# Designs tried in a protein design chat: VH-VL binders against q8ixk2r445to577. Part 71

Target 1, 133 residues: q8ixk2r445to577
Amino acid sequence: FFGMLQNKGLTDYCFDYNPPDENQIVGHQVILYLCHGMGQNQFFEYTSQKEIRYNTHQPEGCIAVEAGMDTLIMHLCEETAPENQKFILQEDGSLFHEQSKKCVQAARKESSDSFVPLLRDCTNSDHQKWFFK

## First folded at step 17 (VH-VL)

Design t74
Fold by ESMFold2, fold request of step 18:
Structure t74 (fold): chain C 133 residues (1-133), chain A 121 residues (1-121), chain B 111 residues (1-111)
Amino acid sequence: as target 1 above (133 residues)
Amino acid sequence: QVQLVQSGAEVKKPGASVKVSCKASGYTFTSYWMNWVRQAPGQGLEWIGEIHPSDSETWLDQKFKDRVTITVDKSTSTAYMELSSLRSEDTAVYYCAREGKYYLSYAMDYWGQGTLVTVSS
Amino acid sequence: EIVLTQSPATLSLSPGERATLSCRASQSVSWYDISHMHWFQQKPGQPPKLLIHDASNRATGVPSRFSGSGSGTDFTLTISSLEPEDFAVYFCQQSYSTPYTFGGGTKVEIK
């Protein structure tokens, strides 16, 4: 799949990657932002290796969760996807992170109107349901 | 003025199929989820599923997955729900309902007039 | 799926009285400070009409005598002073998790 990765529970929010320095696409957190489809910040590819790729720039980024963490961080893609970069988009819409056995949930950053995808225990909430648009 | 106008009542025999239409006007059809909800006589409301007209993304109650097909025609701003292998317990009023967009949420703010489907042998 | 239990099944009241309707969800329907619980009014032969969205927000054109409250699993619809046109069936509905579900309804009828 290729396109905007939209949350079912929030009103028109999509994965968005907007690093403060476009020359350094590694190590920054993925956010949720209103879906707009303009520019290159909201386009991701879901690959046969179960990667979520940010491939509108070179080098390509792949979303990862570092061991013991719950934040989705941009890493460089590798020829063979590392386990921490593998997400299963399930038929019920959940986005399952294999290594941690947790699901991606739309979350509100504390004391703000900013939203991010985070790993949480898997639930049936629409905030853990995702689809490509 | 948002308006949802549904097709007329249907009488069907068990085993047949029915296709109900819902024509939308007064808003951007491709920007809002369209839901289907039914209500058997004297009973409560039952959600069937929804579709986003922009890309036909669909979400269904699993109880209906094998018998229901929800589609849209963007050129006529019309949503359709087809229910196959009809049984007497499928006798109900079938509604289409648009989900409006609210702060971090959706709610079914406009409903069609309903379409009575009667299944009897 | 999330089961919504409404109580009481029937309220028999007179115009001018206060109506209090309850809806309890089998699990929380709140995401942070947003509660995905909605209230509808339905009169015979009519489709449901949205009254309250997200627990406490009145829909457009809904009179101020209607108010909603609650979070998590417990929700209340209040009609502060019943008018003749308020005698109807009221449903709660959650949009926290597909499949979306409705409560069984509370019929508010004239005493």
Scores: ipSAE 0.832, ipTM 0.926, lowest interface PAE 0.7, mean pLDDT 94
Fold by ESMFold2, last read:
Structure t74 (fold): chain C 133 residues (1-133), chain A 121 residues (1-121), chain B 111 residues (1-111)
Amino acid sequence: as target 1 above (133 residues)
Amino acid sequence: QVQLVQSGAEVKKPGASVKVSCKASGYTFTSYWMNWVRQAPGQGLEWIGEIHPSDSETWLDQKFKDRVTITVDKSTSTAYMELSSLRSEDTAVYYCAREGKYYLSYAMDYWGQGTLVTVSS
Amino acid sequence: EIVLTQSPATLSLSPGERATLSCRASQSVSWYDISHMHWFQQKPGQPPKLLIHDASNRATGVPSRFSGSGSGTDFTLTISSLEPEDFAVYFCQQSYSTPYTFGGGTKVEIK
């Protein structure tokens, strides 16, 4: 799949990657932002290796969750996808992280209007449902 | 001035199909989810599914997955719901309903007038 | 799927009285401080009309005598002083999880 990865529960929010420096794409957190399709910040590829790739530029980034953490962080893609970079986009729309056995949920940073995808125990909430548009 | 105008009542035999239309006006059709909901006589409301007209992304109640097809025609701002293999228990009023966008949420804020589908022997 | 249980099934009251309608969800329908529970009014031969969205927000044009409250699993619609046009059936509906579901309704009828 290639396109914008949209959350079902939030009103028009998509995965967005906006590193402070385009030359330092590793180590920054993926966010949720209003879907707009402008530029390259909201385009991701879901690969046969179950990666979510930020690949509209080189070098390519792959979304990962570091052991014991719940945040989605950009890493460099590897020839063989590491376990912490594998996500299953299920038929019900859930985005399952294999290594942690948790699901990606739209989360609110404190009481702000800033949103991020985070790992949480899997539920049936529309906030854990995702689709490419 | 949002308005949803549905096609007229239908009488069908068991085993047939019905296709109900919902013509939208007064808003940007491609920006809002369109839902289908039915109500059997004297009973409550049952959600069938929804479609986003911009990309035809659809979500259905599994109860209907094998028998319902929800589509849109962007050029006429019209949504359609087709229910196949009709049975008597499918006799109901079928509504289209737009989901308005609210703070971090959606709600069905405008409804069509309803289309009575009667399935009789 | 999320089951919504409304009570009472029927509420027999006179104009001017306060109506209190309950909706209980089989699981929480709240995401942070947003509760994805909505209330609709339906009169015979008419489509449902949105009254309250997200538990407590009145829809456009809805009189101030209608108010909603609650979070998590327990929600209430209150009509502070019934008027003749308020005798109708009221449904709660959740949009927290597909498939979206409705309560069985509370019929508010004239005593």
Scores: ipSAE 0.849, ipTM 0.932, lowest interface PAE 0.7, mean pLDDT 94
Fold by ESMFold2, last read:
Order: sequence, then C-alpha cells, then structure tokens
Structure t74 (fold): chain C 133 residues (1-133), chain A 121 residues (1-121), chain B 111 residues (1-111)
Amino acid sequence: as target 1 above (133 residues)
Amino acid sequence: QVQLVQSGAEVKKPGASVKVSCKASGYTFTSYWMNWVRQAPGQGLEWIGEIHPSDSETWLDQKFKDRVTITVDKSTSTAYMELSSLRSEDTAVYYCAREGKYYLSYAMDYWGQGTLVTVSS
Amino acid sequence: EIVLTQSPATLSLSPGERATLSCRASQSVSWYDISHMHWFQQKPGQPPKLLIHDASNRATGVPSRFSGSGSGTDFTLTISSLEPEDFAVYFCQQSYSTPYTFGGGTKVEIK
C-alpha cells in the first residue's frame, strides 16, 4: 500500500510527518493533520516487512514505538525490520503493533485541536481504523 | 440544495441481482461518504455499507460483503449498490444517505427517497 | 457490532405532553468529548430525517422543542411539548464503529 494513511473516525485526518528540521528526519513524533496530499509530509508506504515507511527523503524513515512508550516516532529503517517497527494493517482496518500488542488510535492532545496517533488497547472504534488513500 | 434521487422500484426472483442507483446533486459529490441503508417492511433500519467517491474506499457490513458491491460514477455524481443472490428476506426499501461532516464526526444528514426491492418467487 | 436498545417501544401521549425516549448502547460510543450517537425521525412512506447529531446537536431546521443528551452508553431524546407533526417513529444510530447500527425504534403515537 502507498499514499496518505487516513483515519476512519476523524473528519479527513491523515498521518503527517513534519519534523522541525527537515534535514533531521529521525527522532520526531508522527502527527495527524488534515489530509491534503501536498508536498512530502503525508506520503507513506506500507511494506512487505510490515513497516510504515516515510520514504520521500533519504535516508528512509520507519515508524517505531520505543519500549514502554505509546508515541509513534520516526526511526531509521533497517535492512531487517526491528520488532518495534512492525505494524499489521488488518482486514478490519486496525493497525496492530506486534511488539506491544496494541493498536494505533487517533488521539486528541488534551482539549486542543491537535491530534496524534498513539498506541492504545485495541478496540473496535473507527478511531483505530485506517486506510490508504 | 442537496438532493439524492434513486432509481425506481424493482421486482426480482430469488437468486437474481439488483442494482440501485442514487444520483446526487447540490454538493461536491467526491467530498462526502455515501451510505446504503435498508429497511424491511415493518422493521428497523440496517446499514449495508458506505463508499467515499473520491477514491472508492468502501466499508461494508460483513453480513453483505460476499453479495454487495458499492460503486460510484464521478462523472454523473451517481452511487450504485448491487446486491446479488437475492433471497426473500432481502425485500426492503433501500436508501442512499450522504454523511455530512460535523465537528470531529459524521452524520447521515441527507437521504434519498428510497427504492423498494421485492424478492418473491 | 454495537447493539442499540431503545425504550419504550411505544410511547402513547397527547399533544402538548413531554416525550422522553431512551437509547442504550452495548458499549460506549464516545471518543473523548464526542458522542457518536444520532437521532432520526421517520414517518410512514418517508426516509429517516436527522434530528440530533453527536448526542446533543440539533440538525438544521429542527425545532428547539427537540433536544438530546447523554454520553457513553446512555442517551435521551426529549420532545418538550409534542406537536401533531411529532407523532412518528424515532431511531437512534451510532457511528462510533462500523458496521453502523440503529436502534429498534420508539413509536410516538397519539393517545
């Protein structure tokens, strides 16, 4: 799969990666932003290794969740995908993180109008359902 | 003025297929989910599925996924629902319904007039 | 699949009386402060008409005598003073999780 990774539950929100320093792609948090498809911020590839790659820059970034954390952070892709970079996009639209056994959910940062994907216990909510556009 | 106009009533035999159309006007067709919902005589409402016309992304109730195909024609702003292998219990009024966009949510705010599909031997 | 249970099945009242309709979901339909529960009115031979979206927001053109409340699993539609045109069937519907589901309906009929 390739393209914009959209949330089913939110009104037109997609994965977005906009690091403060465009020349330092690693170590920053993935966010959710209104889907627009412009530039390089919202294009991701879902690979056969179950990676979610941000490959509009070099070196390629892969989304990871560090042990004990719930935040999706950009790491450097590796030849063999590490366990913390593996996500299963399931038939029901859920995005399952194998290592933590949790699902990616659209989350609201407190009462703000800022949204991020976070790992949460898996539910049937449309906020845990994703599709490529 | 948002308007959804559906095709006319159909009478079918068991095992046949039916294709219902829903022509949309008065809004940007490609920006809103289109839903299909049915209602058997004297009964409640049952969601069948939805499609987003921009990319044809489709979500279906699993009860229907082997028998239903939901499609769109962007050039005519028309959505279609085809139900195959019809049974008598598929007799119902079939509605198309647009999902409007609200604060962090969707709701079915405009509905077609309904299409009666009757399945009998 | 989220089951929505409406009560009562039938509510027999006179014009001018207050109607209180209940909808209970088999699980929470709330995401943060947003409750994905909607209310529809349906008259014979007509499609459903959206009355309330997201638990408490009146749809365009809906009279102020209609109000909605609730969160989580328990939701209420209130008609403060019934008018003759309000005698109809009312459905709740959740959009929290596909497949989307409707309640069985509450028929509000003239006593």
Scores: ipSAE 0.850, ipTM 0.930, lowest interface PAE 0.6, mean pLDDT 93
Fold by ESMFold2, look of step 17:
Structure t74 (fold): chain C 133 residues (1-133), chain A 121 residues (1-121), chain B 111 residues (1-111)
Amino acid sequence: as target 1 above (133 residues)
Amino acid sequence: QVQLVQSGAEVKKPGASVKVSCKASGYTFTSYWMNWVRQAPGQGLEWIGEIHPSDSETWLDQKFKDRVTITVDKSTSTAYMELSSLRSEDTAVYYCAREGKYYLSYAMDYWGQGTLVTVSS
Amino acid sequence: EIVLTQSPATLSLSPGERATLSCRASQSVSWYDISHMHWFQQKPGQPPKLLIHDASNRATGVPSRFSGSGSGTDFTLTISSLEPEDFAVYFCQQSYSTPYTFGGGTKVEIK
């Protein structure tokens, strides 16, 4: 799948990655932002290795969750996808992180009107449902 | 002035199929989810599913997934719901409903007039 | 599937009286401070009409005598002083989780 990765529950919010330096894409957090499709910040590829890949820039980035953490951050893609970069997009729209056994949920950042994807215990909420547009 | 105008009433025999249309006007058709909801005589409302016209992304109640096809025609701003293998319990008024966009949420703010589908032997 | 239970099934009241309608969800329908519960009015032969979205927000053109409240699993629609045109069936509906579901309705009838 390739395109914008949209949340079912929020009104028109998509995965968005906007690193401060376009030549240094590693180490920053993925956010949710209003879906617009303009520019390169909202285009991701779901690969056969179960990666969520940000490949609109070089080097290519892959979304990861570090052990014990719940935030989705950008790492470099590797030839064989590391376990912390593997996500299963299921038929019901849930986005399951294999290593942690948790699901990606749209979350509100503390003390702000900013939204981010975070790992949470899996539920049936539309805030844990995702699709490519 | 959002408007949803549905096709006329249908009488069908068990085992047949029906395809109900919903013509949208007064807004950007491709920007809003379109839902299908039915109501059997004297009964409550039952959600069937929804489609986003921009990409045809579709979500269905599992109870209908084997018998319902929801589609759109972007060139005519028209949504369709087809229900196959009709049974007498499928007799209902079928509504299309647009989901409006609200703060961090959606709500079915405009409804078609309804299409009565009667299934009789 | 989230089951919505409305009570009472029927309210028999006179014009000018206060109507209080209840909707209870089988699980929370709230995400942070947003409650994905909506209220509709339906008159015979007509489609449902959106009254309240997200628990407490009046839809366009809905009179101020209608108000909604609640969060989590318990929600209330209040009509502060019934007008003749308010005698109808009222449904709650959740959009927290597909499949979306409706309550069984509360019929508000005269007398």
Scores: ipSAE 0.849, ipTM 0.929, lowest interface PAE 0.6, mean pLDDT 93
Fold by OpenDDE, last read:
Structure t74 (fold): chain C 133 residues (1-133), chain A 121 residues (1-121), chain B 111 residues (1-111)
Amino acid sequence: as target 1 above (133 residues)
Amino acid sequence: QVQLVQSGAEVKKPGASVKVSCKASGYTFTSYWMNWVRQAPGQGLEWIGEIHPSDSETWLDQKFKDRVTITVDKSTSTAYMELSSLRSEDTAVYYCAREGKYYLSYAMDYWGQGTLVTVSS
Amino acid sequence: EIVLTQSPATLSLSPGERATLSCRASQSVSWYDISHMHWFQQKPGQPPKLLIHDASNRATGVPSRFSGSGSGTDFTLTISSLEPEDFAVYFCQQSYSTPYTFGGGTKVEIK
């Protein structure tokens, strides 16, 4: 699967990554933004290694969850996907992070009109359901 | 004015299939989710599934995953619900319903007039 | 799936009286300050009509005598003073989680 990764519950919002330096794409947080399909900031690929890959750049980036964190951070992809980069896009649309045993949920930032994907306890919330568009 | 006009009543035998249509007008068809909901005689409402006409993204109740197909024809602004392997318990009025957008949420704000599907031997 | 329980099943009242309808969800249907609960009115031979969306917002054209409140798992639809045309069946519905689900309905009938 590839394309925009859109949230079911948070209407018209997609994964978005826009690093300040295109030559150093790792270390920044993935956010949610209105789906627009322009450029490369909203293009992701779900791979057979269960990665969410940002493959429009070289070297390629893969979304990871760092120890003790609930945010999604861009790391470099590896030949063998590390455990903290493995996600399961389940049949019901829920996006599950294997290592943390949590689901990726569309969340609102404090005192802001911006949104981010965060790890949360798994529920059946549509805010934890995602699909490629 | 937003309008949803559904096809006429159907009478089917068990094991047959039925395809109900819902023609939308008065709004941008490809910008809103379209839902299908049914109601057995004297009973409550049961959600079947929904489709987004822009790309045909579809969500179904697992109860219907093997028997229901929801499709759209963007050129005619028409949504379809096909139910196969009909059973007597499928006898119901079937509704299409548009989900309006309310900031960060949805609500079924416009409904078709309903289509009675009767399944009997 | 999220189960919605409405009470009472039947409410017998006279015109001019206040009607209070309850809907309880098996789990929270709120996301921050948004509660994904809606109320519908249905009359015989007609499709449901949206009355309240997102717990407390009247849909277009809905009279002010209709109001909704609640968050989390408990929601209420209130009709401050019943009009003859208000005698109907009322359903709650959640859009927090697919599959979407409806309550069993409350029939508001003339006493």
Scores: ipSAE 0.927, ipTM 0.960, lowest interface PAE 0.4, mean pLDDT 96

